# Ledger of designs, part 22: VHH binders against S-protein homolog 13 (SPH13)

Target 1, 133 residues: S-protein homolog 13 (SPH13), of Arabidopsis thaliana (Mouse-ear cress) (q5xv33)
Amino acid sequence: GRLELKNEISGVASVRKAKLAVRCWSNEDDLGWNMLKPKQSRIWKFTTMNMWPFQKTEFRCQFRSGFGTTNEDVVTVFSVKDGFRKQCGVGGDECFWVAKRDGFYLRRIVKDGGGDSRKKYVDVLKSKWVWKW
Below, E stands for the ipSAE of ESMFold2; O stands for the ipSAE of OpenDDE; V2 stands for 0.75 times the mean of E and O plus 0.25 times the DockQ between their complexes.

## First folded at step 21 (VHH; framework vhh_nb_b201)

Design l04 (from j06 with Y107F; at its last look DockQ between E and O 0.65; V2 from the best seeds 0.61)
Fold by ESMFold2, look of step 21:
Structure l04 (fold): chain B 133 residues (1-133), chain A 120 residues (1-120)
Amino acid sequence: as target 1 above (133 residues)
Amino acid sequence: QVQLQESGGGLVQAGGSLRLSCAASGFTFDDYAMGWYRQAPGKEREFVATISWEGSTYYADSVKGRFTISRDNAKNTVYLQMNSLKPEDTAVYYCARLEFDTSDWKFDYWGQGTQVTVSS
């Protein structure tokens, strides 16, 4: 599977305002804090295990931006459960999240129906930034 | 050099109001969140209110509904309007600058403070 977190915070007067910090972990590994500059991504690739009773793959993250944090302290950003995977779009094995100036979005891949159509995305707001400092 | 200068403190009766001002210089004011903190004698400095560069506000529960933080970017000034003052609000009030550093918001500069005394 594949998890991508991208910082698309833009439309600010200074690059200092566009920073994004993320701390993510799986069931067994804490991946630590990572600072994402504007337009940078962090990508994790992993083997998904979804056969009972194997260890299940789930990623959870905390986010901090120049505009605040998410409503909930901890956000699930990837899970092998079918309901979660379908939210990420076609295939369900890759999830793509983007931070924007106004909040944190799930970038869902929308299956196109035809020949020369390019892949399309819809961004679904998951949390506005909340100022709590 | 960063400078923060508080003013507007004084003595008021319980139930009264004061407005504190903090004049800022030595940095690009619009790029920073600002806050007010207070310290009573023998106690730790405690959070009162913050305001982001875009005007989003956050308040301690003890002052919510009574105090209002605001900013005027043209004058490089942050304000704290304090209404319905209580003796428990007696403290030195400090203006502070917040910076988003690494993975958190941190206070990196503080003013000299202004005394607020609320008598019963």
Scores: ipSAE 0.495, ipTM 0.760, lowest interface PAE 1.7, mean pLDDT 84
Fold by OpenDDE, look of step 21:
Structure l04 (fold): chain B 133 residues (1-133), chain A 120 residues (1-120)
Amino acid sequence: as target 1 above (133 residues)
Amino acid sequence: QVQLQESGGGLVQAGGSLRLSCAASGFTFDDYAMGWYRQAPGKEREFVATISWEGSTYYADSVKGRFTISRDNAKNTVYLQMNSLKPEDTAVYYCARLEFDTSDWKFDYWGQGTQVTVSS
């Protein structure tokens, strides 16, 4: 499994306010807390569990920023043999996670059928930041 | 050096109000979330309220609706307005700075505390 995360928190006066913390865990593993600086991208590789006939592991992730944390519902990431693309929704498009000032998003890369070499993307809000303790 | 100094505590009758202040120095105040804790005699220190750098607030259930946390970044001060006070609110109240540089939220600096006593 693979998780790609990009910190796009911007528009703040200090780098400190734009930091992003992430922790992912499964029943078997805890990947601990990791920090992403503004504009930083990171890729995590997840251990795949052997579940015949499929190899998959379910990870849950919690995200924290200066704006708060993701809702009680943690983001679920599946590690599958066929890759992360299956998690992107219908069509198997390329996708990755993006943190912004107003929340946490799934970015879907859309192939432009018009021959334009520029990749378009759509951001889907998955969780607003909530200030809670 | 980081310093936090609480003030405004005292003796008040049940149903009364107090306003606590915490003066902060030694760090960039507006980059940090701040919080209030309290410790009653013989009890563990407990969370009361927290406010983000942008002013978002969160409260313990025991004080929700009665207490209000606020901040003045120009004065490097965080406040705790306490209304409808109860004897159960009697405690030493501590101001704290919230740090998350270690990837988790942790209060890393504390004031000396101010005594709040609510009489029945």
Scores: ipSAE 0.691, ipTM 0.857, lowest interface PAE 0.7, mean pLDDT 87
ESMFold2 (binder alone), look of step 21: mean pLDDT 83; pTM 0.837

Design l05 (from j01 with T50S; at its last look DockQ between E and O 0.73; V2 from the best seeds 0.60)
Fold by ESMFold2, look of step 21:
Structure l05 (fold): chain B 133 residues (1-133), chain A 120 residues (1-120)
Amino acid sequence: as target 1 above (133 residues)
Amino acid sequence: QVQLQESGGGLVQAGGSLRLSCAASGFTFDDYAMGWYRQAPGKEREFVASISWEGSTYYADSVKGRFTISRDNAKNTVYLQMNSLKPEDTAVYYCARLEFDTSGWKYDYWGQGTQVTVSS
């Protein structure tokens, strides 16, 4: 599988205001806090195995922006459960999340009918930023 | 260098009102969130209120509905309007600048404080 987290915060006077701090982890990996600059992405590629002893069930993250945090302090951004993966779009093997000035979004890939092979996205709001600092 | 200068403290009777001001200099005021903390005699410094650079506000439960934080970017000033004051609000009130880094948010500069005393 593939997980991408992108900082699309914009419309501010300085890059300092558009920074995004992210901490993500799974059962085996904790990457600690990292800063994403505007337009920067973090990408994780991994094997989606749900068998003993190589079980991975979730990737979870915390977010801090200049506008606050997500309503839930800990957000699941990838899970091997089929219901979750279908939310990410066609195939469900790749999940793409974007932070914007007004909140945190799941970017779902949606294909049009007909002969057009270009992919399109729908951004689905997960949480507005909540100022609680 | 960064300076935060509080003013507006004093003695006021319970039920009264007071407005604190914090004049900021040495940085681009519009780019920073600001906050107020207080410390009563014999107690730890506690959060009162904060305001983001865009004007979103957050309050301690003990002051919600009574205190209002605001900012005037043209004057590089943050305010704390305190209404319905109680003796429990007696404290030194500190203005603080909020900074954002890889570990989260922190208050990186503090003023010297202004005394507020609320009499019974």
Scores: ipSAE 0.454, ipTM 0.737, lowest interface PAE 1.7, mean pLDDT 84
Fold by OpenDDE, look of step 21:
Structure l05 (fold): chain B 133 residues (1-133), chain A 120 residues (1-120)
Amino acid sequence: as target 1 above (133 residues)
Amino acid sequence: QVQLQESGGGLVQAGGSLRLSCAASGFTFDDYAMGWYRQAPGKEREFVASISWEGSTYYADSVKGRFTISRDNAKNTVYLQMNSLKPEDTAVYYCARLEFDTSGWKYDYWGQGTQVTVSS
């Protein structure tokens, strides 16, 4: 399996205010705590569970930033044998996770009608930041 | 070096008010979240309130509606306004700096504390 995260927290004067801590874990893997600086991307490789007839791995992720943490509930990330693309819905598009100032998003990469070289992003909010620490 | 110095503690009657201050030095104050903890005799240190760098606040249930945490970045100071004080609020109050790294959130520096005593 593959998990990709990008820190796009911006608009603050200090790098410290825009850093992102993340930890994801599943029944099979603990990816540990990781720190992402602004504009930094991280990719994790993990073991996919092979449960016939479905092959999927469910991760729970905790995110912490200068703006707070994701909601009380841990964000759930699913990965299937076919990869993260299945999270994007219909069309076989690719997706990855993005942290912004106002929350945590799933970003969908959509092909623009102008050709393969043009990429359009569609961001879906998954969790707002809450200060609870 | 990082330094935190609490002040404003004292003896007050139940129902009274106190305002604690914590003067910070040795670091870029406005880059950090700050918090208040308290420790009563024979008890574990417990969370009271926290404030993010931009001013978001969070409170323990036991002090919600009575205590207010605030900060003045120009003065490198975090405050704790304590109203409607109760004997149960008697404790040494500590100021702390909040940080997070590859191990998650943690309070990495503490002041020496200031005594708050609430009489019945």
Scores: ipSAE 0.671, ipTM 0.844, lowest interface PAE 0.7, mean pLDDT 87
ESMFold2 (binder alone), look of step 21: mean pLDDT 83; pTM 0.834

Design l06 (from m06 with G104D; at its last look DockQ between E and O 0.49; V2 from the best seeds 0.00; counts 0 for: pae E 2.5 > 2)
Fold by ESMFold2, look of step 21:
Structure l06 (fold): chain B 133 residues (1-133), chain A 120 residues (1-120)
Amino acid sequence: as target 1 above (133 residues)
Amino acid sequence: QVQLQESGGGLVQAGGSLRLSCAASGFTFDDYAMGWYRQAPGKEREFVATISWEGSTYYADSVKGRFTISRDNAKNTVYLQMNSLKPEDTAVYYCARVEFDTSDWKYDYWGQGTQVTVSS
């Protein structure tokens, strides 16, 4: 599987407002807090496990932006559970998330048009930024 | 040099109101979120309210519906309107600046505080 988080926050005058702090962890790793600059991505590649010892592949993150955080403090950004992968669109177990000025989006991969090998995307708002502490 | 100066504290009877002000200088005020914390004797400092540079607000549950944080960017000033005051609101109130430094939102500067005392 593949998980990408991309900072597309733009249209702001202050560089401090365009940064995105993320802390992500999986069943296997806690990656700590990291800063994503505008246009920067973090990409994780992994094998999905849904076996004994009943551990399931799941990535969870916290987000802080110049405009606040997501409604839920901890957001699941990848999981093998209950059709989560289907939300991410075509391409199997790839999930792509994008932070924008107004909120945090799931970028769904949709089918290529007419045999075109280029992937197409639809962005689905998952949370507006909320000023919450 | 960052300076934050609170004013407007004092003695008030329960059910009364006070408005705190915080004059800010030494930085580009419009570029920072601001907040209020308070500390009662023998207790840890606790969050009261915060306001983003765009005016979005957030409140501790204990003050929600009674307190209002606001800002006037033209005057480099943050306000805390405190209504329906209770004896439990007695504390030193601190104005603070928010910095998004490395990986967290932090208060990095705060004032000297202003005493609020609410009598029965």
Scores: ipSAE 0.346, ipTM 0.676, lowest interface PAE 2.5, mean pLDDT 82
Fold by OpenDDE, look of step 21:
Structure l06 (fold): chain B 133 residues (1-133), chain A 120 residues (1-120)
Amino acid sequence: as target 1 above (133 residues)
Amino acid sequence: QVQLQESGGGLVQAGGSLRLSCAASGFTFDDYAMGWYRQAPGKEREFVATISWEGSTYYADSVKGRFTISRDNAKNTVYLQMNSLKPEDTAVYYCARVEFDTSDWKYDYWGQGTQVTVSS
């Protein structure tokens, strides 16, 4: 399994305010808290569990920023042999997670049918930042 | 060192008002969200309100419409205006700094608390 995360929190006066904390865990493993600085990207590799006939491990992730936390464990990552693309939705498009000032997004890379080599993307809001107590 | 000091607590009759203050020192105040908690006798500490570094406010349902959290970054102080107080609001009120870097818990520093007593 693979998780790709990008911190795009911007427009703040300090690095402290734009930091992104992430913790992912499964039934077997806790990856602990990790910090992403503004504009930083990180990739996590997950251990695959043997579940015949499929090899998969389910991870949940929590995200925290200076603007709050994700409302729920919004990220479910499955470690599958066929890669992360299957988790991106219908069509197997490339995707990764993006934190912004106003929330947490799934970025889907869309191939431009017009022959333009430029990759377009669509951000889908998955969670607003909230103060969950 | 990080320090939080609450003040403004006291005895008040039901329906009355109090304004709590929390003076902060030892850190860059405007980089942090601040919050208020309270603990009644024999009960667990419960969330009251929080204010983000940019001023967004959040409240427990039990205090919505009655309590107002605010901050003055120039004074490194967070406030809790408590109106329409009820006996069930009786508790020690604690100021807390929000931290999200490395802990499961959202707060890393607490004040000593200030007693609020609401009589019927």
Scores: ipSAE 0.446, ipTM 0.708, lowest interface PAE 1.4, mean pLDDT 85
ESMFold2 (binder alone), look of step 21: mean pLDDT 83; pTM 0.834

## First folded at step 23 (VHH; framework vhh_nb_b201)

Design o01 (from l03 with Y107F; at its last look DockQ between E and O 0.69; V2 from the best seeds 0.65)
Fold by ESMFold2, look of step 23:
Structure o01 (fold): chain B 133 residues (1-133), chain A 120 residues (1-120)
Amino acid sequence: as target 1 above (133 residues)
Amino acid sequence: QVQLQESGGGLVQAGGSLRLSCAASGFTFDDYAMGWYRQAPGKEREFVASISWEGSTYYADSVKGRFTISRDNAKNTVYLQMNSLKPEDTAVYYCARLEFDSSDWTFDYWGQGTQVTVSS
């Protein structure tokens, strides 16, 4: 599977306002807090294991931006559960999330371009940024 | 040189109102979130209110509905309007500049404070 988190925060007067801090973990990996600069992505590629005793692969993340955090403190951004994979769009083994100035979005892939790199997608708002500091 | 100067503190009876001001200099004020913290005798400094660079506000539960934080970017000034004051609000109030560090919002500069005393 594949998980991408991209910082698309833009339209701000200062680059420091476009920062995105992420902390993601799965079963055995936690890299702590990392900063994504504008236009940067963090990508994880992994084998999806939905078999006993490794019956789930899930990535959970915390997000903080120059505009606040997500409503939910911990957001599941990838899971092998069938309901979750369908939300990420066609294929279900890849999930793409995008931070924008006004909030955090799931970028759902709605049409696979095949050998063409131009996929079709729709951005679905997951959470507006919430100021909590 | 970053400088934060609080003013407007004083003695007031319970139920009264007071407005604190914080004049900021030495940095691009519009690019920073600002906050108010307070410290009562024998206690740790506690969060009161904050305001983002875009004007979003956040309040401690103990002051929500009674205090209002605001900012005037043209005057490089942060305000704290305090209504319905209680003796429990007695403290030194500090203006603080908030910075988004690599993982969290923290204050990196604060002023010398202004005393607020609320008598019953």
Scores: ipSAE 0.527, ipTM 0.788, lowest interface PAE 1.5, mean pLDDT 85
Fold by OpenDDE, look of step 23:
Structure o01 (fold): chain B 133 residues (1-133), chain A 120 residues (1-120)
Amino acid sequence: as target 1 above (133 residues)
Amino acid sequence: QVQLQESGGGLVQAGGSLRLSCAASGFTFDDYAMGWYRQAPGKEREFVASISWEGSTYYADSVKGRFTISRDNAKNTVYLQMNSLKPEDTAVYYCARLEFDSSDWTFDYWGQGTQVTVSS
């Protein structure tokens, strides 16, 4: 399994406010608490469950920012052995997680059939931040 | 240096009200969330309320509906309005600053506390 996360929390007066704490765990792994600085991206690897023909990892993550925590406190994520980025996509699309000021998003990379070198993104809000500190 | 100073504690009868204040200095107050904790004799320190730098609030279940946390950034002060006080609210109340440490958000600085005593 694989988790890719990018911290895009911006527009804050202090870098401190944009720091993101992340903890992800599955039945097999607990990655503990980790920090992502603003604009930082990180990839975590998880033990993948062998569910032939599908190799998947179900893991949960808790996200804590200066704006609060995820609504459900825990976000359930599914990953495949060959990469989390392919989990969300149909037809070759890739995805990864993005933290923004207003919440936590799943970002899909849409392939532009037009040969444009620019990657197009579609962001789907998964959880707003809730103040529970 | 970071300093937090609580005030407003005292003796009050059950059903009464108190308003606590916490004066902050030594840091950019507006950039920080603040919180109140309390510690009764023989008990562990417990969370009471918190307020974000944007003014969002969160309360312990035991004080929800009775206590109100607020802040005045112009005065670098956070407040705790305590209504309908109960003897169980008797404790030393501490003001705290929320900060990010190496791995998570945590309250890192604390005041000396102010005593609140609620009589039956």
Scores: ipSAE 0.748, ipTM 0.894, lowest interface PAE 0.6, mean pLDDT 88
ESMFold2 (binder alone), look of step 23: mean pLDDT 83; pTM 0.833

Design o02 (from l03 with S103T; at its last read DockQ between E and O 0.84; V2 from the best seeds 0.76)
Fold by OpenDDE, last read:
Structure o02 (fold): chain B 133 residues (1-133), chain A 120 residues (1-120)
Amino acid sequence: as target 1 above (133 residues)
Amino acid sequence: QVQLQESGGGLVQAGGSLRLSCAASGFTFDDYAMGWYRQAPGKEREFVASISWEGSTYYADSVKGRFTISRDNAKNTVYLQMNSLKPEDTAVYYCARLEFDSTDWTYDYWGQGTQVTVSS
């Protein structure tokens, strides 16, 4: 499996307000806590158990930012389920996650059938930031 | 050095109101979230309310609808408006700075506290 995360939190006066802490894990892997500074991107690879008929792998994360956390404490960022696969591809290569000032997004790569070599993206809001501390 | 100084505490009758203030110094106030805690005699310190740097608020269930936390960045001050006070609100109220470290927010500096007493 693959997780790509981008911190695009901007418009704040201090890095402290724009940093993104993330902890991700699966049944097979625990990536621990990591910090993404503003404008940083990171890719994580993890073990998947997606052999038929046992497609069970989900990769879950906790997010912390200067604006709070996601509405759900734990966010599924990768899944072998059909819904995720249809949106992001089998390996998740067609999507990555983006933190912005106003919330946490799933960014989908849109392939233009018209021969345009430029990658287009669609951002889908997955969660507004919630303050809970 | 980081300093937090609470004020505004006192004796009030049940149903009354108080407004607490916490004056902050020694750090860039606008970069930090702030919070209020309270400790009654013989009890553990408990969370009351918090406010993020941009003004988002969070409250303990016991004070929701009665207490309001706010901040004035120009004055480096965080406030706690307490309405409809109850005897069970009697405690020393502490102001605290909330630091966002690599994993979570932690309260790293505390004021000396101000006594709030609500009589029946």
Scores: ipSAE 0.821, ipTM 0.925, lowest interface PAE 0.6, mean pLDDT 91
Fold by ESMFold2, last read:
Structure o02 (fold): chain B 133 residues (1-133), chain A 120 residues (1-120)
Amino acid sequence: as target 1 above (133 residues)
Amino acid sequence: QVQLQESGGGLVQAGGSLRLSCAASGFTFDDYAMGWYRQAPGKEREFVASISWEGSTYYADSVKGRFTISRDNAKNTVYLQMNSLKPEDTAVYYCARLEFDSTDWTYDYWGQGTQVTVSS
C-alpha cells in the first residue's frame, strides 16, 4: 500500500506560517516529529497483510501547523479495516492526505486514471485547524 | 531587541476585575502568537491563555469564562481581561511570545511580569 501526506498550506503572508509538523507511527515504529515545508510530501510504501489474524497495518499521526492542530489529537491516516480503506477511494490501498490553510483533508481518488488530473479527486475536510497552544 | 512590557497588575478584592496589557516591540507583532502565563509562590509557572497570529484563542480550564485574551495589532499590544477574580488567581503574570519553531510551538521571549494580588 501507499500513504502520502502533503503540505499544501498556501495563501499566507509568510512561508514561516505555512510549515507543517507531523509525527506518524505504525504498529511498532515511531518516526518522531518531522517538518514538511510547503509543497513537500512524506510517502510511506508498505505491504498490507489482509489475512486473518494479521490485519494490522495502521498508520496514525499527530499534526502541528501555523494555525493549530486537528480536533482529535491522533488521526488514523491509513488502516486495513474495510471501512477505512473505502474512504480513500478506488482500490483503497492508497490514501492521500493534504494539509491546507483552513484544515486537514482526505484526498479521495474518484476516477481511474486518464483525463485531466485536476478532476481525478475530491478533497474532503477531516478537521479544521484548532488553536490549542 | 525584542521587549515585552506588562502593566495593569495590582491589588484587587475577590470578585473584582483587572485588565493586563503587554506592549511589544522589536519584532513584527502580527507574525507571532502571544500568551499569558502566571506563577504563584511555590508553584510552577502555568499557562493562562494564548492568542494566535490570526486571533484564535485558547484558555486554561481554570480561567475559562472569566478571562479574555485579545490583541490590538495596530498598537502591538496583547490584553488579558480578568473578571470574577479569586484568591487562587494571585500570581505574577507574564506575557510571552509564542513561536512555531522546528516542530513545536515554544515560548522564546518573556516579559518581566506584573503582580496580581486578589484579597479574600
Scores: ipSAE 0.639, ipTM 0.852, lowest interface PAE 1.1, mean pLDDT 86
ESMFold2, look of step 23: ipSAE 0.634; ipTM 0.838
ESMFold2 (binder alone), look of step 23: mean pLDDT 84; pTM 0.843
OpenDDE, look of step 23: ipSAE 0.758; ipTM 0.897
ESMFold2, look of step 24: ipSAE 0.626; ipTM 0.839
ESMFold2 (binder alone), look of step 24: mean pLDDT 84; pTM 0.845
OpenDDE, look of step 24: ipSAE 0.768; ipTM 0.901
ESMFold2, fold request of step 25: ipSAE 0.623, 0.614, 0.626; ipTM 0.847, 0.839, 0.844
ESMFold2 (binder alone), fold request of step 25: mean pLDDT 84, 84, 84; pTM 0.844, 0.844, 0.848
OpenDDE, fold request of step 25: ipSAE 0.606, 0.760, 0.820; ipTM 0.796, 0.898, 0.924
ESMFold2, last read: ipSAE 0.614, 0.610; ipTM 0.838, 0.835
ESMFold2 (binder alone), last read: mean pLDDT 84, 84, 84; pTM 0.843, 0.845, 0.842
OpenDDE, last read: ipSAE 0.760, 0.761; ipTM 0.901, 0.899

Design o03 (from l03 with S103E; at its last look DockQ between E and O 0.72; V2 from the best seeds 0.67)
Fold by OpenDDE, look of step 23:
Structure o03 (fold): chain B 133 residues (1-133), chain A 120 residues (1-120)
Amino acid sequence: as target 1 above (133 residues)
Amino acid sequence: QVQLQESGGGLVQAGGSLRLSCAASGFTFDDYAMGWYRQAPGKEREFVASISWEGSTYYADSVKGRFTISRDNAKNTVYLQMNSLKPEDTAVYYCARLEFDSEDWTYDYWGQGTQVTVSS
């Protein structure tokens, strides 16, 4: 499995406020705490469960920002080997996670069929930040 | 240097009220979330309340509905209004600053504390 996260928390005077702490774990793996600076992206590779023909891995991730934590403190991510990004879209679309000031989003990337190969994306809010510090 | 100084503690009867203050200096107060903790004799320090830099608040279940945390950025001060006090609220109350360390958010600076005693 593959998890991509981008920190797009912006509009704050202090870089500190825009820092993002992330911890993801599964039954098999614990990735520990990781920090993403503003504008930083990170990709995690996970071991997938061998559930042929559906190789999937369930991960839980906790996200902590200067604005709070995700609503349920944990976000569940289902990853299918070589198909994780396609779960977020139709027709070969890709997706990844994005942290913003107002919450945590799933970003779907749609390829524009136009000659310019410009990538368009749609952000779907998955969780607002909740102050629990 | 970063400094936090609590005040307003004292002896009060059950059902009474106190207002604690924490004066902050040595940092840009507006950029930080603040919190209150307390430690009773023989017990571990426990979370009481917190307030974000935007003014969002969070409370321990034991004080919810009775305590109110607030801040005055112009005075670099965070407050804890304590109403309906109970003997179980007896403790040293500490003010703390929330910061991000290398891995996570944590309270990194603490005041000396102020004693709150609630008599039966």
Scores: ipSAE 0.746, ipTM 0.897, lowest interface PAE 0.6, mean pLDDT 88
Fold by ESMFold2, look of step 23:
Structure o03 (fold): chain B 133 residues (1-133), chain A 120 residues (1-120)
Amino acid sequence: as target 1 above (133 residues)
Amino acid sequence: QVQLQESGGGLVQAGGSLRLSCAASGFTFDDYAMGWYRQAPGKEREFVASISWEGSTYYADSVKGRFTISRDNAKNTVYLQMNSLKPEDTAVYYCARLEFDSEDWTYDYWGQGTQVTVSS
């Protein structure tokens, strides 16, 4: 599978306002805090195993931006559970998240109809930024 | 040099109001979040209120509905309107600047404080 988190915060007067800090972990790894500059991404590539007894693949993150944090302190950004993968778009093996000036979005890969192989995206708001400091 | 100067403190009877001001200089005020903390004798400094660069506010539970933080970017000033004051609000009030560093928002500069005394 593939997980991408991208900082697309723009339209601000200074780069200080466009920073994104992320801390992500899975069952196997805690990667600590990382700073993403505008246009930067953090990408994870991994195998998903859903065998008996279950190994559950799940990635969870905390976010801090120049505009605040997400409503929920911890956001699940990838999971093999209960239709989560289907929410990411076709196949559900790749999930793509973007931070924007006004909030944090799931970038869903969808078909454009008619079986066209061109990728099409819809950005779905997960959380507006919330000021909590 | 970064400078934060508080003013507007004083002695007031319970139920009264005060307005604190914090004049800022030495930095681009519009690019920073600002906050108020307070410290009573023998106690740790505690959060009161903050305001982001775009005007979003956050309050300690103990002051919600009674205190209002605001900012005037043309005057490089942050304010704390304090209504319905209680003796428990007696403290030195500090203005502070918030910086977004590599991991989180942190307070990096503090004023000298202004005394607020609320009598019963």
Scores: ipSAE 0.566, ipTM 0.814, lowest interface PAE 1.3, mean pLDDT 85
ESMFold2 (binder alone), look of step 23: mean pLDDT 84; pTM 0.850

